# VH-VL binders against MKRN2 opposite strand protein (MKRN2OS), part 40

Target 1, 223 residues: MKRN2 opposite strand protein (MKRN2OS), of Homo sapiens (Human) (h3bpm6)
Amino acid sequence: MHCAEAGKALIKFNHCEKYIYSFSVPQCCPLCQQDLGSRKLEDAPVSIANPFTNGHQEKCSFLLRPTQGTFLREYDGRSDLHVGITNTNGVVYNYSAHGVQRDGEGWEESISIPLLQPNMYGMMEQWDKYLEDFSTSGAWLPHRYEDNHHNCYSYALTFINCVLMAEGRQQLDKGEFTEKYVVPRTRLASKFITLYRAIREHGFYVTDCPQQQAQPPEGGGLC
Key: E = the ipSAE of ESMFold2; O = the ipSAE of OpenDDE; V2 = 0.75 times the mean of E and O plus 0.25 times the DockQ between their complexes.

## First folded at step 24 (VH-VL; framework fv_sotevtamab)

Design G2 (from F2 with light chain Y100R; at its last look DockQ between E and O 0.28; V2 from the best seeds 0.00; counts 0 for: pae O 3.7 > 2)
Fold by ESMFold2, look of step 24:
Structure G2 (fold): chain C 223 residues (1-223), chain A 124 residues (1-124), chain B 112 residues (1-112)
Amino acid sequence: as target 1 above (223 residues)
Amino acid sequence: QVQLVQSGAEVKKPGATVKISCKVSGYTFTDYYMHWVQQAPGKGLEWMGYINPNTGYTKYDPKFQGRVTITADTSTDTAYMELSSLRSEDTAVYYCARGGTYDWYEGDNAFDYWGQGTLVTVSS
Amino acid sequence: DIVMTQSPDSLAVSLGERATINCKSSQSVLYEDNNKNYLAWYQQKPGQPPKLLIYWASTRESGVPDRFSGSGSGTDFTLTISSLQAEDVAVYYCQQYYDRWTFGQGTKLEQL
């Protein structure tokens, strides 16, 4: 029998004055056991977007993953996160104490932020060369790695700012980039992880209000 | 409050160069892109290029690349557009227009303020 | 270049009646990451510069009467004037700003 959960969409539907989250609309309400069959639901089920993507299918993007393990299986919201930048072929350039790695695998469950915005797509022709030249400079040798000020995040953000300068755009500081572009996506990821694990464990998840937010990672670090 | 005031009409011969000014007031000149737009008589609007007045960075439409030069003077809050090797088909009204900000994500925008236009006539 | 095509090239509408102008782009101007359509509408009267009416496809510029509205997404857009006033006689242009800044050919709106 095919595993229905393997390609899992998350849905939300309304029954018993609750919002119920599951992988599919069940035959019977998990709370009251009433048949949900062909009878009209007052509100149609709503799909919950998966915040994770295969980073190797992303071009010119900032990627975020747990340093160890995966988001859905092992991530506890407190463990360190690692970041990298994809080239036009989905190779993930990332900086660690081992220097710049060019990963063809390992980023299949990532949060992705596209870096080329409208009116910047002409930069794609030069992206791979700029990223390679940047990455082979003496600034990113293994022995220069430093946990607080010269790490995977500063590598990625420094490259982003080189691109923005070449395109006549405003430079980004770490706080601004993190709060405007990273945090909203990690907040969605935290909610999704909470729902996914609860549904995996119990078959469904229930809330009273329309808003259910997973706690943002408190101890999660970059690099 | 925001105003873009352009220099007056010009009559030029083929092969000459024209330089049009656009003086701004009512906002911080260096916070917004300045664009230039051509409108031939009885015709539509054609984007020519822009400048970031803060850095001097420019980008041009390929149609005008090589003939147009856009500059900015932040001491007078004035942008300039220079069009060289003029031909009769360059007879048009030229507008300066304020664009968006330089923000990475949503800086690009429509043109909310326009100059009054400058007629350039190229005649033999 | 993204080509913008307006229809009709001209139309005549009676005062108080609804006018609609269509704009079609040769490729999508919707940026799905921010869910915004990079599309604007301008009004131009003889001897005047264009005046911005609508940006982001549906957001009315400050000071523009509420009888002007924009709608559509992706490649197909409309400008609607719900009740034509005499002062609305003008040429109307759509513009995309997703990849550079290109304009439609214009639509001349006349009083019937």
Scores: ipSAE 0.620, ipTM 0.810, lowest interface PAE 1.5, mean pLDDT 88
Fold by OpenDDE, look of step 24:
Structure G2 (fold): chain C 223 residues (1-223), chain A 124 residues (1-124), chain B 112 residues (1-112)
Amino acid sequence: as target 1 above (223 residues)
Amino acid sequence: QVQLVQSGAEVKKPGATVKISCKVSGYTFTDYYMHWVQQAPGKGLEWMGYINPNTGYTKYDPKFQGRVTITADTSTDTAYMELSSLRSEDTAVYYCARGGTYDWYEGDNAFDYWGQGTLVTVSS
Amino acid sequence: DIVMTQSPDSLAVSLGERATINCKSSQSVLYEDNNKNYLAWYQQKPGQPPKLLIYWASTRESGVPDRFSGSGSGTDFTLTISSLQAEDVAVYYCQQYYDRWTFGQGTKLEQL
């Protein structure tokens, strides 16, 4: 039972004119060893939201996870991602060489993209039916699986486009969907992973404050 | 130009049923949800429910649930609201209003076009 | 249900002066994923249906004069008329469409 260590929340705080990232506020600054207890409100730690969610808690969502391992542990930034669609009950529909699977677990650390707005009640009520009807189509039989063309991503995108079409909306191509919805979230995830791993290894991560980078070096006037 | 034209005023007895129509023009009827809103005399606006004319899916406010039925006829671009078991408190102006639809980018939107309203008077 | 509360219930403003109407929601109507506030403002004149003025809290509907503006986020919203015109005498309603559709009780704007 690999207790998926729910990724520890990251915090950011200011000290020593630096941004310091950690899992928790230390008692002392890791840079200068000063006590951090008497913090001014201005120096209050900021929580960095975990970009990863439990996919089974994300209703009617597009999900991304590594095909092997987890984003925080084993993902190397190049490994293949597996894609799924959640129903209203958190079951993850996904397509592989084995056909359409319905996972009740295994997506506990995922990137999620909500496919419905909060007020899309009509679609939400029909979602599970649409998803099941779609998934039972002969189009998604195991023998039709093609790694490059007829895969987990095309399954999800085709479903999305079917929903859009049913609503009289314009379909999305793979590039547009990826650029608008996937790329922003994967970038955020990548940054988070970098911070998380650094903190895990060293206990903290330090960056320069943005305001300090803006001072161009005073060109020493050679008088 | 987008137009929503409702049926004329109705006078009904308590316990009766009223059916109001809303005919649309100037846009594709199935591309937008049709909402119904109640406004009692001198009172505010109250949402009753909506229909997706494309799928026929409806949602109602719990206050009207069981008494209201919203339908759409795509052949005539007309939405209908039927209210049964009428009471004196149902005396109001009823509006149809165009809302949004499922949208990946924007989602459902506000009510941008309204019918002229239909007065329903419930009197003994 | 998300309850919408407007303030004040009535407002009298002189021509050319600024009118401000507030609307508070019992819950946030900000959708975090798209960072949009599911809030609209309507104008209703006597004997007429409501007219959409503002949607997404701050986006002005087409044909609405520039003197109308919407602001706010989360739970607190404001409709501003920068310079009241005689034709602006009406009842104004806020509406959330985040969770179903609910309206404020309305604010009657009168001319002084």
Scores: ipSAE 0.039, ipTM 0.671, lowest interface PAE 3.7, mean pLDDT 89
ESMFold2 (binder alone), look of step 24: mean pLDDT 92; pTM 0.945

Design G3 (from F2 with heavy chain T55K D103E; at its last read DockQ between E and O 0.30; V2 from the best seeds 0.62)
Fold by ESMFold2, last read:
Structure G3 (fold): chain C 223 residues (1-223), chain A 124 residues (1-124), chain B 112 residues (1-112)
Amino acid sequence: as target 1 above (223 residues)
Amino acid sequence: QVQLVQSGAEVKKPGATVKISCKVSGYTFTDYYMHWVQQAPGKGLEWMGYINPNKGYTKYDPKFQGRVTITADTSTDTAYMELSSLRSEDTAVYYCARGGTYEWYEGDNAFDYWGQGTLVTVSS
Amino acid sequence: DIVMTQSPDSLAVSLGERATINCKSSQSVLYEDNNKNYLAWYQQKPGQPPKLLIYWASTRESGVPDRFSGSGSGTDFTLTISSLQAEDVAVYYCQQYYDYWTFGQGTKLEQL
């Protein structure tokens, strides 16, 4: 469908007592066929944020992508994710069994976590040097790669902690970073992927409003 | 309860050095940034710098860089601000103030607790 | 450097009336990733340290009367005292903490 290749137009609107998701406001409600008007619904449609961005346009950011394929096309929610760190030019530094790669392409559909927070922007001028020096150290040679303890994730997190140390900030452990910053974003991404694929296949996706849908008493009632 | 208690007023001559203390109680001193703020007579508030008392990391406003030294003594839960080469325009009230935490995400915050202030008068 | 400018420099308001103080930053202090404005308001009475009233632009500090409210986003912010009390006569400062810590020049609030 034309809206499917746009990738940016995912909306939610309320009609027929349901939440309806689509790439654009359709001319007619897909449930009741009522003309939705040429101008406005009762409530304005809500844009659903796309959790994916072109990682090569992100500066100083932690990126996630599927190790194989892309999120929207291939990701099954279970497959391994690969991570990297962008420099100020959108080059993605990432560590694998082949050593540190400096990718100018391949991260166009990524989850991005900005690493520079308020009061850290002075680091941007040293970022590229810090990242390059970190990456050329002997710690990240190809033969040092190990799937569980010395991998793409430990590379990225160790770099983040070097930056935090230079800024006098608290260090992050893997569990804390994953739980607070990675998992929430991957959960949103998983939901978006489900919506996107359903809309691509059926033209729309519908959910009930949980508060409005009664659960009949399973064992109760006088009737 | 949280309390920041500063050392008493000082009278100094030009060229001298002053060191103001800020003793903390009622919270974990090493968990929060400690900031210092200058207020000259009839003027507003000006940020001078901070310290992370846990690691000794400091940052200063360029206006004061080279003349201000901020330190912390974790054994006494006390922060210090030292201002050298005093001038008459350094006559001001100096405050310590508790800032945010060192967390990467949303660590920085407004100044929720302030010391009572220390008047430094620089006169010949 | 983010410059903070308050208006007016002074204001006289009758008891029980609304007081409004504006603060404008030279750059946005909204961090879009967390959707928070790094802006605070302080009250300072003569001979006393500043007292935090509002942080994150609109969050009232504990113990601050509910007649104080903050609003605005990005570069334009407002402190409102809905019904002035005699004890509210003070100088009020806005502060940004997005990049460094800078204060507005202050607004002196007087009883009319």
Scores: ipSAE 0.638, ipTM 0.816, lowest interface PAE 1.3, mean pLDDT 89
Fold by OpenDDE, last read:
Structure G3 (fold): chain C 223 residues (1-223), chain A 124 residues (1-124), chain B 112 residues (1-112)
Amino acid sequence: as target 1 above (223 residues)
Amino acid sequence: QVQLVQSGAEVKKPGATVKISCKVSGYTFTDYYMHWVQQAPGKGLEWMGYINPNKGYTKYDPKFQGRVTITADTSTDTAYMELSSLRSEDTAVYYCARGGTYEWYEGDNAFDYWGQGTLVTVSS
Amino acid sequence: DIVMTQSPDSLAVSLGERATINCKSSQSVLYEDNNKNYLAWYQQKPGQPPKLLIYWASTRESGVPDRFSGSGSGTDFTLTISSLQAEDVAVYYCQQYYDYWTFGQGTKLEQL
């Protein structure tokens, strides 16, 4: 039952000089109860894509999920995230105190960061071997697990860096990777969670329209 | 300066095999994929395949699959394209082209540097 | 395979005039994750290899004159030469590199 909700987009529409968010376009505006049927093209509803995906459907990707619960239901924005790497078949490789795990389920609501471009078919064919060879190394044994230094994140980042190095690319430190690839997606996710929960609770969410700062009239240069 | 220098023109009989070389300079050979492109006389460009010179894995267009072999020698910074079972229709200019690298977000895979081309003539 | 279709097949333009070449892909070449169009434009002069002009649909390659510009997104793309020069007489190719690499059939640009 949890898989069906992860794919629903939100709807944003303009009415009453506000942005209104909902799961679907209502027949009437929740603010003024006017019929929303006759909309100008400029007032066309915009779909807000769900940033969460089924991680098992994401090939060759870096995944984030809450360690407990789901992003949409229980995640409080402060709880620890668990991370993993998917193979080409949607198996999620992840590292914990139990060692490297290969999950066939449990990542149905995840943030995904693709680690291959769409045209990287050659690399995709090598991916599973790279991931397995990496994961079976003695570096990722259970007794080596350490919360601060040798954890799920370091596992994923080290794998990524191994691939980068193998492909003649510069490695990324934790800060660089996090800032460049993780933070933008987690910010989007956070916004979506806020909207989603508000809509779930109240039926809709309302924000102010950014005032188009009226461009000051271009002063007609007197010829 | 980045340079891709190909071997000279070849004349082959039908059924023969041709092997073209592409020697690179001015960049690290292993950091970029090497592509091969066919252009028949007065025709458009057709992608044949590519190699990762560092790892040696290749991908080919299905049209050339089974007849084309792309290899790389990292000791000489040279890529090779071998085309077997040559036909008259294989008469073309063949180009090596540098095309991208492994990068999942901002990597450009356009062909920024090209060899001068190698004419292969297949005649009875 | 993504099929690239250029239009027109040939174009004759006077010096100093605008030249416009269109390219259509059978599928979108916009990658949603990075919001980039996996499209390039090449110029090929007789007896020479192709030269990269534009990548990511609109980014000009280094050393390419400002009169060359690329536009479009998804499936429809355009190469524009704002003021045709004599040296611009060539065959132009669009290329997608979203799903493997495929080229348009080419557009021959001639001077009137």
Scores: ipSAE 0.826, ipTM 0.902, lowest interface PAE 0.7, mean pLDDT 93
ESMFold2, look of step 24: ipSAE 0.474; ipTM 0.755
ESMFold2 (binder alone), look of step 24: mean pLDDT 92; pTM 0.945
OpenDDE, look of step 24: ipSAE 0.471; ipTM 0.793
ESMFold2, fold request of step 26: ipSAE 0.577, 0.628, 0.615; ipTM 0.798, 0.807, 0.807
ESMFold2 (binder alone), fold request of step 26: mean pLDDT 92, 92, 92; pTM 0.945, 0.944, 0.945
OpenDDE, fold request of step 26: ipSAE 0.822, 0.601, 0.043; ipTM 0.900, 0.844, 0.665
ESMFold2, last read: ipSAE 0.597, 0.600; ipTM 0.805, 0.803
ESMFold2 (binder alone), last read: mean pLDDT 92, 92, 92; pTM 0.942, 0.944, 0.943
OpenDDE, last read: ipSAE 0.028, 0.567; ipTM 0.617, 0.834

Design G4 (from F2 with heavy chain D31N D103E; at its last look DockQ between E and O 0.02; V2 from the best seeds 0.00; counts 0 for: pae E 4.9 > 2, off the site)
Fold by ESMFold2, look of step 24:
Parts: structure tokens; sequence; C-alpha cells
Structure G4 (fold): chain C 223 residues (1-223), chain A 124 residues (1-124), chain B 112 residues (1-112)
């Protein structure tokens, strides 16, 4: 697994009437070649929000990761995703054909959905007990695993619904949870992956500035 | 229109029990939490607990735990609050108030509709 | 427990003038994942139940006049009445609903 986020930051800066995305402010503008180090940029560069987090630093959360590899380096958009639930110490409980695993590593680049909402924090003291009791049930033995109806996702969602019931909340079906909470985050992740890989391959990525001309100023100099 | 109509004022002796009703209309009773709030004369508001009328699930403020029981009857769209072992400091107006829906992520919300209040007087 | 403290305990404001009421929580009521402050404001007139004015710190409840506004984030919140009307004389309460439901002690708004 790779901690690609920890190794590189992404920034956005404004030059040549474009938003330019890169790992750092370059010596020269990649569009017009003007020396950026000798002149102030119009706006300060900003860091780009990263949709990935170290799942082992998340408490009481639903996590997504690629079954193999990491999102930024290896994920091809076609491979299966694996899911799990963190306890209060960042141990990731997850169900596979090998039964329930309690991972202390391997989830360092994850999409995270916090499961404890306001007015549920009293549950935190019981969380680890609920998760452990749920996980030692005979329902999650290795030989009960099946791809479509008794898998990592159904394990996690069933636990979430046990928590919701204990707090007097409506239970969620798979479609509702996926559409409302998973899909928005995976869409942001997909955009970030595209940006990251474009910058890795070409050194930068460019979009139009809102309400501005797309054409850069005329120029031909080097930095 | 949303309405929450509470039962009438009560006079009780110390050690007795009171049961206050809150009948709702104008919305689906089983879709919203129902809360109960105490206001002693000339004092502020204190949350007592809630019920999910659909499931019967309840949650209470620890200072009332063991003396308060909140119930709901979905056939009459009525919530009830029962307070036992009454003391003089329980003299107050008691309100029912509609909370949020049960939506996990944003279901909790402020109290948008309140009953008219029920005065309970506890005197020796 | 999140303690809500209002200030002032009472104030007097002339008709047409601005009134401001502050509410401070002992802990943040901002949930950063959804960027919402779990804070509400209520108005209570004598002999009446409380009436919701503002929720999510700054969202006006339907039917509440535009002169009422809420602001603030985290631990410090303000209710503003931009131009006091006679019918605005009441006690005002803030409430957090982040962890349990607790109310401020109330602020009595009087007409000068």
Amino acid sequence: as target 1 above (223 residues)
Amino acid sequence: QVQLVQSGAEVKKPGATVKISCKVSGYTFTNYYMHWVQQAPGKGLEWMGYINPNTGYTKYDPKFQGRVTITADTSTDTAYMELSSLRSEDTAVYYCARGGTYEWYEGDNAFDYWGQGTLVTVSS
Amino acid sequence: DIVMTQSPDSLAVSLGERATINCKSSQSVLYEDNNKNYLAWYQQKPGQPPKLLIYWASTRESGVPDRFSGSGSGTDFTLTISSLQAEDVAVYYCQQYYDYWTFGQGTKLEQL
C-alpha cells in the first residue's frame, strides 16, 4: 500500500487567466513561461482539499479502499472496492472470504464516512463492544461469505443499522446509503485522482477561471 | 396546520404521578421525534427526553431517568409523558415539542412546533 | 454536557433600534463534516410556548420576519433584531442540539 497523499501536496494558483494545478508553484508559468519567482501571483496559491484520509486515525467510521493497491497510484476505476468500520482506536473491522479481520494497517489512503452524528456521541463508549459482539456472531464466519448478498458491504451496513436502531434512527437500505453518502465522496475522489495523475504525468493541470477570458496574454519569453 | 394539543392543568400531591398527553394533527406522527421540556415558574427551559413514535425508542436526560416515562400511541397520534414520585420542585409547565425526522445524517433539528403547555402544581 | 450562556440577561431597546443577544457554548456545536452549527433561537412571550426563530445558527424558520437574523459559528452566536417592533418584546433562548438538548438561561428583551 502507498501513502501517496503524505508524499505530495496539490495546489491551485491563478495565472494567465487560468487556474493551474500542480504539486508546487513552478519557477515559470507552464502556459506562458513567465518567471513566477520574480513576481507576485495575483492570488496566493491554495491547497486542494484531499478526499482521502488515513483510516487508522478515524474513529467510528465507514471506510472505503481499493481491494488491492491504493487510490492514487494503482486504482484503475474498475477494480473492486473494500469496506470496513473503525473502532475507537482506528482498528478497521472488515469482512471478506477470510472472515472478519481487525486491521491495524492497510487503510492509510481511505475514503471515510463518520458514523457518529451529533447526539450519538454517547454511543462511543459502547462502540467497541457493539462492534466486537457483532463481529463474533456466527453470521460472519468465512464460509458464509458470498459476493452478492453476504459480503464486506452488507457486513458494514448491517452494523450501521444496528447502531441506528440503538439510537432510534431509521435504518438504511444499501441503495439509500450508497447514493446519499458513498457516491458523493467517490465522485470527489475520482476528480482528485484525475487531477493528481494529470499533474504527475504532465507537471500541471489547467482549467478556466470563472468569469474570465480563456486566452492567456500574448508572450514568448522563458523564465 | 401542525398542532400539538396537550391535556389540561393538574394539581398533585408530593409522591403522586402525573401523565400528560400531547395529541398531534396536521403531520405524520410517526415521522418525527417528540420531545418533552420542563419550565419551572419564572425559569428557563430544560429538556427531559424524547420518543421515536414509530419504534417506541426513548432517550432521557439523566436527571429525570428513572422518574420519567415517555410513550406514544400511534393509533390516536398521541404522545404521553408520565412523571412519578412528584416533588415540589416538579411544579412547572410541561411542553411537548416536535423535533427532527429520523434521518441519520441531518435528522435531529430544533423544535419547530410546541404544545400549549400543561401546568403541573405539586403542593403539600 | 454543553452549557449555553446568554448575554445580557436583559436589555432594553427603543422601537426601531437594533437589538443583539449573544449566546456562547462551552464546546463547539459545529459539525465540520456537514459544516452546520447545531444551534437554534426561540422567542417566548408571557403565557405562550416558545416559538422557533432560527435553526442551524442562521436559517430563519418559515414565517419569521426578515428583521430576525442569526450569525456565528462554533462557540459564539448572535441573534440580531435589526429594527425592534413592539411585538418583539419577549424572552429569547438559544439552544444547542449537538449533544443532548440544552438551552441558554434566557434574555429578556424590553422596550425602552
Scores: ipSAE 0.213, ipTM 0.677, lowest interface PAE 4.9, mean pLDDT 86
Fold by OpenDDE, look of step 24:
Structure G4 (fold): chain C 223 residues (1-223), chain A 124 residues (1-124), chain B 112 residues (1-112)
Amino acid sequence: as target 1 above (223 residues)
Amino acid sequence: QVQLVQSGAEVKKPGATVKISCKVSGYTFTNYYMHWVQQAPGKGLEWMGYINPNTGYTKYDPKFQGRVTITADTSTDTAYMELSSLRSEDTAVYYCARGGTYEWYEGDNAFDYWGQGTLVTVSS
Amino acid sequence: DIVMTQSPDSLAVSLGERATINCKSSQSVLYEDNNKNYLAWYQQKPGQPPKLLIYWASTRESGVPDRFSGSGSGTDFTLTISSLQAEDVAVYYCQQYYDYWTFGQGTKLEQL
């Protein structure tokens, strides 16, 4: 039972007029070596949530993972991402040159995008059947695979659009879906990876505090 | 009515290149794969490759890989097959054939419509 | 590559009699997920392109006479002409389209 190392949460705290990131709050500031124990409530550390989830725990979701390795370890920001769709039981349907696969494992560190709203009970009940019927189409045979056009992403997007159509909703093209749902999450993931790796290597990461532009004193209205 | 109309017969010398056209009508050109099939005189049918006219993506049989180029012009609803470095063994009738759709609901289909064929003769 | 082998290479049948052509694939062309056999039969007359007769092993193409039927599953398939007509004299090809596209070598059907 490889305990999936739950991605360590990151902590951000303020000291020395800097933001300092670490896996935990140190006893002393890594910059000035002052004790951090007597912190004002105003200086409370902020937890940075891990943007990665176990894809097998994400129902009815669009998933992204590196084709090779993991986001936190090997992903260099340029490597190919693999895409999948989860059923209600956490099985990940995905399309490759090998055809459609149904993975019960391997997506433990993924970016997830929920495809259903919590109130869509009817669609959720039909989701697994719909996904299976969709996935058994000969359109997804191995020899039909096209690296740039008929791939893991198009498989997922086609399915999403089928669901949207069934709900009487507007379909999304690749660009729209990517910009609206994928890009924000991948940007967040990229930032997290950068912080995580820096902290892993150096023990902490430091950034400048955005100068709160001192709001000019509201001029006292002369009575 | 669905029609696939190919260009006329060609006579080429060894080492030359031939380009055959297949103009389609009666259906949406971009919705179906276009295949090319070779048939040598008195021989069977051999698949050469296909194109997805919507994406321009192609696949070729390894036998023809490096010599065959399949293209599609969506503005004229025309597919092309170019075969280079022609040899005497390339003397054959070449067919374009409509395959299946790339749509998920239909999947892969047999070749339901064929061009009339184009004879290519390679002679010294 | 899936190799398609037809038998016999040639067949002579009298008018009104049954013609049977067999096709064997080197591997199964049954897609288990949808339970479809990715097999087609074509008729080719001299100087003409092939004509689709049967797809999905047993589904007759539109306009194909009822005397043509396809059967089989997995690796073994049969084209049957229940009562041979003079216009049925042709070369017949099986094709798999399960993994790329490959044809049988053809069976020449002649009239006795």
Scores: ipSAE 0.312, ipTM 0.734, lowest interface PAE 2.0, mean pLDDT 91
ESMFold2 (binder alone), look of step 24: mean pLDDT 92; pTM 0.940

